# Miniprotein binders against q53ft3: the designs that were tried, part 111

Target 1, 195 residues: q53ft3
Amino acid sequence: MFGCLVAGRLVQTAAQQVAEDKFVFDLPDYESINHVVVFMLGTIPFPEGMGGSVYFSYPDSNGMPVWQLLGFVTNGKPSAIFKISGLKSGEGSQHPFGAMNIVRTPSVAQIGISVELLDSMAQQTPVGNAAVSSVDSFTQFTQKMLDNFYNFASSFAVSQAQMTPSPSEMFIPANVVLKWYENFQRRLAQNPLFW
Key: E = the ipSAE of ESMFold2; O = the ipSAE of OpenDDE; V2 = 0.75 times the mean of E and O plus 0.25 times the DockQ between their complexes.

## First folded at step 12 (miniprotein)

Design he14 (at its last look DockQ between E and O 0.01; V2 from the best seeds 0.00; counts 0 for: pae O 1.9 > 1.5, placed apart)
Fold by ESMFold2, look of step 12:
Structure he14 (fold): chain B 195 residues (1-195), chain A 97 residues (1-97)
Amino acid sequence: as target 1 above (195 residues)
Amino acid sequence: SDRERLIIKAKMAARWLRLALEEARQGNTESAKAAIEFAIRLLRRIEELATTPEEEEIVEQAIEAAQEALQLLEQGKPDEVEEILQEAIELLEELIQ
């Protein structure tokens, strides 16, 4: 349902579902990460009246997770870029992940997504320094994200003769992805704010 | 309280089932199945939170209806799920009261 992208890394599209309403992505070597993109894959929307609260977790000096609310994704805002470089020593916030039995390793942070009623989300306040820092940095990060997404999606391209049956999984012709990529790249270069 | 948590999860499950109904009507079978699967996970949690025989009976019936709807979608019968999904939604609305 969700994807997670870090510049220079492969896109993650297989979140671990850790509860009926919670999903996580592991971020190894999190200390080198400055920004992360969280987005909806488009395979299924949120139900009306629901959305996702996005959290970042890193281990504290004792190796215990410290969770911070980054922001939200919704059907109306299905992707967001979060700056996490300033959060690696921040104070934790109230969060729904603290009682979860998940694998914790000292050098791995996590992005957590909690699917919630919109009314519940309206009462939450993200940490203040999660925003993208500049337009120039935003444009460079966005371009790298687009390149990574295209490379990832195209790596799954198969001919009709090579296709393995997968009745529970959707497939996209590679030329459709290429056409989308080229058009989006052109539009972004002409006007970084067109979307 | 367990009752408050049960109501929140029942509201969420009902919203997933409403999405499943809309997706099935549009021919989006894989999306409808995924929505029902999320609802079933919530219903199983509701079953753990149930504290009265009435709550237990309602949630068991809702699970049965959701599972039947999922099975019909797996069989390629999306036109047959509307009444069953609506039944599950009504059970959840009863549970919320």
Scores: ipSAE 0.646, ipTM 0.880, lowest interface PAE 1.2, mean pLDDT 79
Fold by OpenDDE base, look of step 12:
Structure he14 (fold): chain B 195 residues (1-195), chain A 97 residues (1-97)
Amino acid sequence: as target 1 above (195 residues)
Amino acid sequence: SDRERLIIKAKMAARWLRLALEEARQGNTESAKAAIEFAIRLLRRIEELATTPEEEEIVEQAIEAAQEALQLLEQGKPDEVEEILQEAIELLEELIQ
């Protein structure tokens, strides 16, 4: 029913079902994780009027799990990106997983999905900055990528006078790269999903 | 973040200004002008990203310095450009602190 993705790791598609309405993914070495993607596999939709509340748990200083509400997934929004890197010092919230003593190793965090009524979900408040707007996240990523590329490319910039003859080498003028960069920036500003 | 973007662009601009300085010293006036023009374009973007009066002032001064350097090169005074470009570079270095 659910999948979990951490960048640089294999996708997880086999959640542990700990209750009829609760699913858990283990996240080893959670301290190195910045973002987690939770998504529906598309095999089984939520029942009508229901969705999934997504929680993150990490061990506190006493080794006890602290659960925090990250956000939601629904049939209408079947995937979401969450930032978890800044949650290590966050306050725990009331969570549906509290009674479940899941044996944890200190380095393993968990993503929990609780299937709940949409009306109930609407009354819950996720922890701040955990839910990443898809549009904002994409825009930020794209901008960083663009800046990185430009920085990389411009680091190789030389004047014509500095050039060493290399007949087998093809060159791209710096102004072409700049024009591309500017055009892309403009397009991104107009519509972050232009492509 | 906007701050991160500002820093990245400031580093880029400084690189172009350093290139301009080298080209000017070598008497490659047209290359120096081109490099300064690239720097100015980035400085304009940095100006848009500035959020504090201090950042705005630094960027403004850097733009002025870069423009002055460009004008001096256009006037055939490359010997006077070094100090101005160095000032602009230092301003950008301050901005990224």
Scores: ipSAE 0.126, ipTM 0.579, lowest interface PAE 1.9, mean pLDDT 85
ESMFold2 (binder alone), look of step 12: mean pLDDT 86; pTM 0.865

Design he15 (at its last look DockQ between E and O 0.66; V2 from the best seeds 0.61)
Fold by ESMFold2, look of step 12:
Structure he15 (fold): chain B 195 residues (1-195), chain A 97 residues (1-97)
Amino acid sequence: as target 1 above (195 residues)
Amino acid sequence: SDRERLIIKAKMAARWLRLALELARQGNTEDAKAAIEFAIRLLRRIEELATTPEEEEIVEQAIEAAQEALQLLEQGKPDEVEEILQEAIELLEELIQ
């Protein structure tokens, strides 16, 4: 139902359902992530009167999750870009001794989506500056999603000489995907909201 | 309270079943089945929250109706699910009372 995209990474389309109304994406190496995109895949919409509250969670210095509301996705706004770079700090204060040996431990944050009644969502306040709605961010997201899809599809390309017979299988010529990719990029540069 | 949580989940389950009804009317049986499956997961949670025999009876009947609707869709009979889904929705509305 949901997808999650980080620039420079493969899109995630298989959220882990952790409760009847809650879905999670893992974000390994979250300290290197500045923005995430959460979007509806378009397979099944929310029922009328419902939507999704989007949360970010990171482990604190004790390994305990710290959850923060980023914003919302709905049928009327089915994708959103969230800035998380400023959300990874906190609980820290002045420290009189300094550090001489820094241990870098891989860490995993999470994006959580809670499916809720719109009335319940209306009373929630996201953390400041998390949601990003600039045209530049939308264009960057769309370009990265396009590049990711093209690279993925191209990784399965074979020449006619390499094909095994499969008469019941349908195929799409690779040049069709390339032409679509080039046309989409051109149209996006002309009008980021054309689709 | 458990009653307040039950009411919220019953409202959500009814919304999923209304979506399933609309999807079935459109011939979109795979998405209708998915919507019913979401509703059934909510109904199972409602079953855990139920504290009176009346609540237990209503949710059991709603689960049976939703499961029947799923079975009809799996059999390729989307035209036959409307009455059964409407009954499940009405049971949930009674539970919300």
Scores: ipSAE 0.632, ipTM 0.867, lowest interface PAE 1.3, mean pLDDT 78
Fold by OpenDDE base, look of step 17:
Structure he15 (fold): chain B 195 residues (1-195), chain A 97 residues (1-97)
Amino acid sequence: as target 1 above (195 residues)
Amino acid sequence: SDRERLIIKAKMAARWLRLALELARQGNTEDAKAAIEFAIRLLRRIEELATTPEEEEIVEQAIEAAQEALQLLEQGKPDEVEEILQEAIELLEELIQ
């Protein structure tokens, strides 16, 4: 039903079912993990009105599990990317996994998925900054790239009075670059996938 | 409360059975079986949460119906599971009331 992916590692498609409504993936060497992808396998869907609450668990300094709600997966959103690197020192939250006997080793974290009613899920608040929006990330990347390019190009800008004749070179006015930049930004804002 | 937990699980079980019914209608026997198995696991938990003989009886009947449906799917008789699954769903709805 569920898969779990860590970059540079083999995909996990066999979650351990620890309860009638709970599944767990083990994440060895969790300290090296920045992002985790949780996704539905495309086999059995959630029943109507149900989804999955996704939790992250790591051992604290005393070896006790700290659980944090990362976010959700649903039939409408069958995959999600979570940043967990910044959570490894965070505070625990309420979770449904407390009573389960989950075998843990000190270097192994866990992704837990609780299959729940959507109404119940709506009452839960994920930890901040865990959910990564692909669209937002792309937009931010593109914006940074554009800014970088503009800054780079602008660093070569000279006034006409400062220009040295070079018959072999073509010059583009800085205002043209600016106009392009502004137009691109506008298009990006309207539709990040306009290309 | 235990009662609230029972109701939530009953709602979930009913939803799984409804999914199973739809999957069976579509000819997706394997996923239908999986859905029924999910429901049965929930039903077992509900059985543990039941506090009255009436609740216990309803849950037991629902389990029997779900198991029968599963068996029919294993036998390649998806057309015969609809009535049985519907019965199980109705039993759960009674439990939720």
Scores: ipSAE 0.583, ipTM 0.853, lowest interface PAE 0.8, mean pLDDT 86
ESMFold2 (binder alone), look of step 12: mean pLDDT 86; pTM 0.862
OpenDDE base, look of step 12: ipSAE 0.565; ipTM 0.849
ESMFold2, look of step 17: ipSAE 0.612; ipTM 0.869
ESMFold2 (binder alone), look of step 17: mean pLDDT 86; pTM 0.862

Design he16 (at its last look DockQ between E and O 0.49; V2 from the best seeds 0.62)
Fold by ESMFold2, look of step 12:
Structure he16 (fold): chain B 195 residues (1-195), chain A 97 residues (1-97)
Amino acid sequence: as target 1 above (195 residues)
Amino acid sequence: SDRQKLIIKAKMAARWLRLALELARQGNTEAAKAAIEFAIRLLRRIEERATTPEEEEIVEQAIEAAQEALQLLEQGKPDEVEEILQEAIELLEELIQ
């Protein structure tokens, strides 16, 4: 249902389901990661009135997980970029992943997604510096690339409507992410400042 | 608070089943099956928290209906799941009250 993307790494599309309403992606070597993208694959939308709270967890000096709320994904905002570079020594927040409070392998962090009622999500406050900044040129670049990715992927979903006619639903073929990544890398190699 | 937690999970399960019904009507059988599976996982947690025989019976009936709907979808019979899914949703609405 979810994907997780880190620059320079393969996209993860197979979240580990760790509870009836919770999903996790492992992030090895998390100290080198500055941003993470969490997005919905489009295979199954959230039910009406529901969405996903997105958390980041890293092991502290004792190897115990520290969980922090990054933000949200919903049917209306199906992808989000989170800055995690400033969070690797911060305070934990209240979180629903109590079963994941175990000593973790060093250098492995996790992205957790908790599927919840929207009313429950409205009561939560993300850690302040995780959100995308409007003046951060890297964040602006990645947001523009996410918009480009969404538009590109959507054109394939529309072009394939004859095979899967779903007038109230949008679908993305699984290989569209790879095609977009290949095009993006080619353009960046030709002009690193194309955006 | 156990009753409140049960109600929240029942609301979420009902929302997954309503999504499954919509997906089945659209012919999206694989997504409908996945939505039912999410609902069943929530229902089993509700079953663990049920405090009265009435709550246990309602949840058990809802699980049985959802499992039957899942089997019909696995057999390629999405047109046959509507009444069964609606029954499961109505059972959960009784539990929420």
Scores: ipSAE 0.682, ipTM 0.889, lowest interface PAE 0.9, mean pLDDT 78
Fold by OpenDDE base, look of step 12:
Structure he16 (fold): chain B 195 residues (1-195), chain A 97 residues (1-97)
Amino acid sequence: as target 1 above (195 residues)
Amino acid sequence: SDRQKLIIKAKMAARWLRLALELARQGNTEAAKAAIEFAIRLLRRIEERATTPEEEEIVEQAIEAAQEALQLLEQGKPDEVEEILQEAIELLEELIQ
């Protein structure tokens, strides 16, 4: 359902589902990360009237998780870029992940996505400066990230005849990735701020 | 409140089931299955939070309906899924009232 991309790193398409409505990506060496892209894979949309609240978690000086709301993803805005490099000094707020015992490793941050009603999301206020606002910089960055993702994903593409049976793994057809890429490019061209 | 949380989850479950219905109609069987699975997970949490026997029964019936719908999709019978999903949605609407 969700993907997570950090520049210069492998794309993550397998979020850990930690609850019925919550997904988590691990971000090792988070101190070197400036921006994170969270996006819909296009396999399953949100139900009508629902979306995802995107949170970032890092360990505080005491090693306790600090969760901050970065922003949102929706069917209308299926991807978003967040700047996380400046969030390390923030105070924690109440968050939907607080009751979950998520195993944490030092130097590993987390992106959490909470699937929620849009009405509930509207009542939440993201931390300041997390959303990338510069249109030109945003477009260029997004294009680079998209190209990176596409190139990465396509490098693993095999024909069905070349597939090795792996019943524990899920596979995404290459044409789905391409379709997603093309749709994203089209939307970006129409409105660079569609997300 | 616990009741409010239950209602919110029920609303979410109903929305997933509606999506599943739409996806099934479109022939997107795999996505429909996934949507149903999401709904079932929510329903199980609702069941755990139910405070009355009536609530428990409604949720149990909704789970059964959702599971049946999932089985039908596995069997390649998407046309038979609509009625069952609609039943599950109606059960949840009753719970939300």
Scores: ipSAE 0.645, ipTM 0.882, lowest interface PAE 0.7, mean pLDDT 84
ESMFold2 (binder alone), look of step 12: mean pLDDT 84; pTM 0.838

Design he17 (at its last look DockQ between E and O 0.56; V2 from the best seeds 0.63)
Fold by OpenDDE base, look of step 12:
Structure he17 (fold): chain B 195 residues (1-195), chain A 97 residues (1-97)
Amino acid sequence: as target 1 above (195 residues)
Amino acid sequence: SDRERLILKAKMAARWLRLALELARQGNTEAAKAAIEFAIRLLRRIEELATTPEEEEIVEQAIEAAQEALQLLEQGKPDEVEEILQEAIELLEELIQ
């Protein structure tokens, strides 16, 4: 359902589902990360009236997780770029992941996605410095990230005849990735701020 | 409150089931299955939150309906899924009231 992309790193398409409505990506060496892209894979849309609240978690000086709301993804805005490099000093607020005992290792941050009603999401206020505001820089960055993702994904493309049995793994058809890419490019061209 | 949480999850489960119904109609069987699976996970949580025998019964019936719908999709019978999913949705609507 969700993907997570950091520049210069492998794309993550397998979120850990930690609850019925919550997904988590691990981000090792988070101190070197400036921006994170969270996006819909295009396999399953949100139900009508639902979306995803995107949170970032890092360990504080005491090793306790601090969660901050970065922003949102929806069917209408199926991807978003977040700046996380400046979030290290924030105070934790009440968050939907607070009750979860998620095993954390030092230097590993987490992206959490909470699937929620849109009405509930509207009542939440993201941290102010997480949104990427420059349209031109945003477009260029997004294009580079998209190209990186597409190139990475396509490098693993095999025909069905070439596939080896791996029942424990889920596969995304190449056509789904291509369709997503094309749709994203079209939206980006129409409105760079559709994010 | 637990009741508020129950209602919220029931609303969400109903929305997933409605999506599943739409996806099934469109012939997107895999996505429909996934949507149903999401709903079932929510329903199981609702079951844990239920405090009355009536609530427990409604949730149990909804789970059974959702599971049946999933099986039908696996069998390649999407046309038979609509009625069952609609039943499950109605059960959840009853729970929300």
Scores: ipSAE 0.638, ipTM 0.880, lowest interface PAE 0.7, mean pLDDT 84
Fold by ESMFold2, look of step 12:
Parts: structure tokens; C-alpha cells; sequence
Structure he17 (fold): chain B 195 residues (1-195), chain A 97 residues (1-97)
């Protein structure tokens, strides 16, 4: 249902479900990470009236997780970019991931997504400075996201000689993905805030 | 506290089942099955929170209905899930009241 993207790394699309309404992504070598993108894959939307609260967690010196609310994803805002570099020394906040037995090494942080009613989410306040407002940071993440998406989509490409008939499946010609990629890069270079 | 937590999870489960119904009507069988699975996970948690025989009976009936809907989708019968999903939703709305 969710994806998680860090610049220079493969996209993660298989969140670990740790509770009936909670999902996590592991972030190895998290100290080298400045920004993460959390997004909905588009396979399943949230039900009407629901959304996801997004948290960042890193282990403290005692091995206990420190969780901080980054923000939200919803059907109306299905992706968000979060700056996490300034959060690695922060204080924990109230969170729904309580006393869970999640196996983790000291160098691995986590992104947690808690699926909740929108009314419950409206009562929560994200930590300050988590949302991206810098054009350079946004442009950097967007360029990496574009590269990652193109490489990911291209990994499914087949030539005409390799195709088998499959009338129940939809296909996208590879040049459509390339044209989209080129057009998006051009628009981003002209106006980094066009989105 | 247990009653308040039960109601919250019942509201969420009902919303997942309403989504499943809509997805099944659209022919999106795989997404409908996934939505039902999310609802069932919530229902099993509700079962642990139930404190009265009435609550226990209602949640057990809702689980059975959701499981039957999932089975029908696995059998390639998405047209047959509407009534059973509506029954499960009504049971959850009764729990919420």
C-alpha cells in the first residue's frame, strides 16, 4: 500500500506490517539520510475518512526507539517529503507504536505509518521542520525519485520479440515512460515548484 | 477504555468494508480482498476487546461474514459479495452504537 524512497537507494514497496493498522520500513545506515519520501503506491486507497500518520524512529543509547511524528499521507495528499537529518537528536513524542517487539540493529531507523481516522489525525501536531520547504532539497529528492522511478519501470520492459499475448493485462509502451520522464525533468528544471 | 477502543476499531473496520464493497463493484477484486483482510485484522482485535456476550456475538458474526466475502472473491464471485459485506457493515454499526 505504501512506498518509501531515499535518494540513491532502491525504492521500498514492501512495508512490514507490525500491527493491524501499523506498517514500518527499515532505514539502514540512517545517519547518512537527510530526506525520505513516503507515498501511497496506488494499489489500495485509504477508505473515506481515513489516512496515515507518518513517524520517524531511531534507537537511543539504551536501544529504545525514539518516535517522532513527521506528518501525514492521505488520499488527497498521497505523497510527502520529510527532512529527517535534524531529528536524530530530538526528543520522543506521543505515538501509537508503543511497546512493540520490533527487531532492530542500533544503526537502523524506521519509518512508521499508522492508519487512522482523519478525526484522530487532526488532533496531532508534527515535529517542527520535518516538512520540506527548500527548493534545493525538493529538487534533489525529485531528481533522485525520477531516476529511481525510470529504472524501476524500465526493469519491467520487454521487446516486441519477447511479448506473449495477454488480453486480460494492460501494457504501457516503454517510450511512454521515457517521454514522461523527459517531460517531467524539463518542467522541474523550468519551475521546481510546478507540482 | 476498552469500549472506547472497541468503537474506534469498529469504525475503522466498517470503513475498510465499505471500501471493499466499492472496489468489488468496480471489479477490482485484488484490492477488495486486501481491504477485507485489513478489516478482518481489526475485527480480531475487536474480538479481544469485547467484554459482553452481545459484543462477542456481533464481532464473531462480522468476522464470519467478512471471511465468507473473502472466500467468494477467491472463488471469482465478486458479484455475490454485496449482501454479505452490507451485513458485516451493519453489524459493525450496531457495535458502534
Amino acid sequence: as target 1 above (195 residues)
Amino acid sequence: SDRERLILKAKMAARWLRLALELARQGNTEAAKAAIEFAIRLLRRIEELATTPEEEEIVEQAIEAAQEALQLLEQGKPDEVEEILQEAIELLEELIQ
Scores: ipSAE 0.655, ipTM 0.882, lowest interface PAE 1.2, mean pLDDT 79
ESMFold2 (binder alone), look of step 12: mean pLDDT 86; pTM 0.856

Design he18 (at its last look DockQ between E and O 0.50; V2 from the best seeds 0.00; counts 0 for: pae E 1.8 > 1.5)
Fold by ESMFold2, look of step 12:
Structure he18 (fold): chain B 195 residues (1-195), chain A 97 residues (1-97)
Amino acid sequence: as target 1 above (195 residues)
Amino acid sequence: SDRERLIRKAKMAARWLRLALELARQGNTEAAKAAIEFAIRLLRRIEELATTPEEEEIVEQAIEAAQEALQLLEQGKPDEVEEILQEAIELLEELIQ
């Protein structure tokens, strides 16, 4: 019903069901993860009046998992991006997963989804700075991509007076776009969210 | 309390069954089956929370109806589930009061 995506990793579409209304995804090597996308696969919607509360948990120094509410997914907002890099020392409120004994290795965190009535979800408060608007993230990426391209291409600009007898025009060598694409693609492969 | 938890889970189970009915009417048999399976898991938890013979009887009947609906869908008979799903929903509404 749910999917979980981390940049640079394969999408997870097979959540572990740990209770009648609770699902988890494992996040190995969680220290290297900055953002997680949680989304509905679209195979089955929530029933009317229901939705999902999304939690993050990592092993603490004494081995007890700490669960933190990140936000929500619903039929009206079926995907959300959550920033988790700033949560490793955070505190949560009421923890619906806290009574469960979930087996965990020291380097593996979890995303938990609790399927609930919307009325119950409205009473919960996510930890600050966890949710990231998809519009804001896309806009930031697009702006940084455009700025990077403009600055790179402009650094190779020559005036027409330097090249041909049509000095009123500026031009850019044809290979500049390729150089920009190759450099940008390399950086994106290292960190899809480097922007 | 156990009664408050029972009512909350009964509301959730009824919502899953209403979704299953809508999906079955649309011919989306696999999603309808998944919705019924979610409802059955909730109904089994409700069975653990039931404290009166009346509550136990209602939950048992709702489980039997949901299981019959699931079996009909597995047999490729989505047109035959409407009445039994409606019965299960009405039982849950009675449990909620």
Scores: ipSAE 0.537, ipTM 0.849, lowest interface PAE 1.8, mean pLDDT 77
Fold by OpenDDE base, look of step 12:
Structure he18 (fold): chain B 195 residues (1-195), chain A 97 residues (1-97)
Amino acid sequence: as target 1 above (195 residues)
Amino acid sequence: SDRERLIRKAKMAARWLRLALELARQGNTEAAKAAIEFAIRLLRRIEELATTPEEEEIVEQAIEAAQEALQLLEQGKPDEVEEILQEAIELLEELIQ
C-alpha cells in the first residue's frame, strides 16, 4: 500500500504493519537523511473519506521514541516529501504509535503511517518545517526520487519465463511501473504541486 | 472512550468494505481482497472493544460476511460478493447507530 524513499537508498515497499491501521518503515542511519518521500504504491487506494497521517520518530536523549506529525498522504495527494533533518533535535509527544510495541535499534528512525478518517486528520497540525515548499527544489528532488524508484524497480524485472513460483508474493508487471512513472512525470510537469 | 473508538473503527471498516465492493466491480480482485482483509483486521479490533452481547454478535456476523466475500473472490466469483459485502456494511452501520 505504501512506499518510502530516501535519496541514495533503495526504495522500501514493504512496510511493517504494526496495527490494523498503522504501518512503519525503518530508516537506518537517519542522521544522514535530509528528506524522505512517502507515497502510495497505487495497488490499493484509500477508502473514500480516509487518508494517511505520516509521522516521524527518532530516539531522544534518553533513547525514548519521539514522534512528530510530518503531514499527510491522500488519494488526491498520493505522495509527499518531508524534510526531517531539522526535526532530529525537536521535542515530541506521544502519538498514535506511542502505544505500539515497535522494536527500535540505535540510529534507526521510523516513518509511521496511520490510516485515518480525513475529518480526524484535519484536526491535526503537522510540524512547521517538515513540508517542502520550494517548487524548484521540490521538482528536482521528486525527479531524482522517481528515477531512483524506477531504476530500482527495473533492476528486478524478469520475463515470465524467468519467474520462479512464489505463491506468497504478488508481482507487479513492469509495464505498470512504467505507466505509473510516465503518468507521474506528466502530472509533475503540468503542476509540480499536484501532490 | 472505548465506545468512541469502536464507532470510529466501525466507520473505517465500513469504508474499506465499500471500497472492496467498488474494486470488485472494477475487476480488481486482488485490491478488493486486500481491502476486505483491512476491514477484517478492524473488525477483530472492534470485537475486542465490544461490551455487549449484541455488539459482539453484530461484529461476528460482519466478520463472517467479510470472510465469505473474501472466499468468493478467491473462487473467482466477484459478482456474488456485492450482496455479502452490503450485508456486512449494513451490520456495521447498525453498530454505529
Scores: ipSAE 0.458, ipTM 0.805, lowest interface PAE 1.0, mean pLDDT 83
ESMFold2 (binder alone), look of step 12: mean pLDDT 86; pTM 0.858

Design he19 (at its last look DockQ between E and O 0.48; V2 from the best seeds 0.56)
Fold by ESMFold2, look of step 12:
Structure he19 (fold): chain B 195 residues (1-195), chain A 97 residues (1-97)
Amino acid sequence: as target 1 above (195 residues)
Amino acid sequence: SDRRRLIRKAKMAARWLRLALELARQGNTEAAKAAIEYAIRLLRRIEELATTPEEEEIVEQAIEAAQEALQLLEQGKPDEVEEILQEAIELLEELIQ
């Protein structure tokens, strides 16, 4: 019913069902992950009046899960991007270099999805700074930033007939900016998280 | 608290069965079967939460109806499941009151 995508990894489409209404994806080597995408596969929708609460969990130094609510997925918002890099805590004891200590860093975290009535979800508050909104909103925001940069850079364009020599200044051909802009747009449309 | 949890899960199970009915009407048999399977998992949890003989009997009947509907879909008989799914939904509505 759900998928989980991390940039540079194969998509996960086989969540482990851990309760009648709860599903989990494992994130091995989670310390290298900055964003996760959670989405509905489209094979079966939520029933009307239901949706999914999305959580992130990592084991603490005792191996106990620490769960944080990231946000929601629903039939009306079937995908979302979550930033998890700011949600990881340092674990173990740390000392100045001159002391010998064993530092344990757990390496597997989880994304959990709890299927619930929408009324129950409305009372929940995600942790701040976790959501990057939906994939569509992230792509739209990035596209607006690209358009703004391109328009700004283009406002400085001059023809070679309009140039004056300035040996201490560096210049780039305007078509380099255009080529970069077009390539970035194409890559963003293919994979919004390529960067 | 167990009664409140039972009612919440019964509402969810009923919503899954209503989705299954709609999917079966559309000829989407595989999705209808999946929706019934989710409902059955909720029903088994309701069975664990039930505290009265009346609640236990209602949920047992709802499980039996949902399992029969699932069997009919597995046999390729989606036209025959509507009455049985409606029966299961009505049983769950009785639990909710």
Scores: ipSAE 0.659, ipTM 0.885, lowest interface PAE 1.1, mean pLDDT 78
Fold by OpenDDE base, look of step 12:
Structure he19 (fold): chain B 195 residues (1-195), chain A 97 residues (1-97)
Amino acid sequence: as target 1 above (195 residues)
Amino acid sequence: SDRRRLIRKAKMAARWLRLALELARQGNTEAAKAAIEYAIRLLRRIEELATTPEEEEIVEQAIEAAQEALQLLEQGKPDEVEEILQEAIELLEELIQ
């Protein structure tokens, strides 16, 4: 359902489901990360009237997790870029992940997505400066992320004859990824804020 | 309150089931299955939050209906899923009221 991408790193498409409505990506060496892209894979949309609240968690000076609301993803806005490099000193607010005993490793941050009603999301206020507002920086970042994702996905491309049977895994044809990439590029060129 | 939490989850479950129905109609069987699975997980949580025998019964029936719908999709019978999903949705609507 969700993907997470850090520039210069492999794309993550397998979120850990930690609750019925909560998903988590691990971000090792988070101190080197400036921006994170969270996006929908396009396989399963949100139900009508629902979306995802995106949270970032980092360990505080005491090693305790601090969760902060970064922003939102929806069917109408299926991807978002967040700046996380400046969030290291923020105070944690009440968050939906607080009651969850998520095993944390030092230097590993987490992106959490909470699937929620849109009405509930509207009552939440993201932390300041997390959303990338510069169109130019956003476009450049998005382009780099798209290229990274495409290169990553393409590196795993095999012909049907080369496939090893794995009944537990779902496969996406390479042409679907390419088509998605081309369509996204086209839309981005037309309107950098199309999402 | 636990009741408010129950109602919220029931609303969410109903929305997932409605999505599943739409996806099934569109021929997106895999996505429909996934949506039903999400609904079932929510339903199980609702079951834990239920405080009355009536609520427990409604949720159990909804789980059974959702599971049946999932089986039908696995069998390649998407046309038969609509009625069952609609039943599950109606059960959840009863719970919300």
Scores: ipSAE 0.509, ipTM 0.830, lowest interface PAE 0.9, mean pLDDT 84
ESMFold2 (binder alone), look of step 12: mean pLDDT 87; pTM 0.872

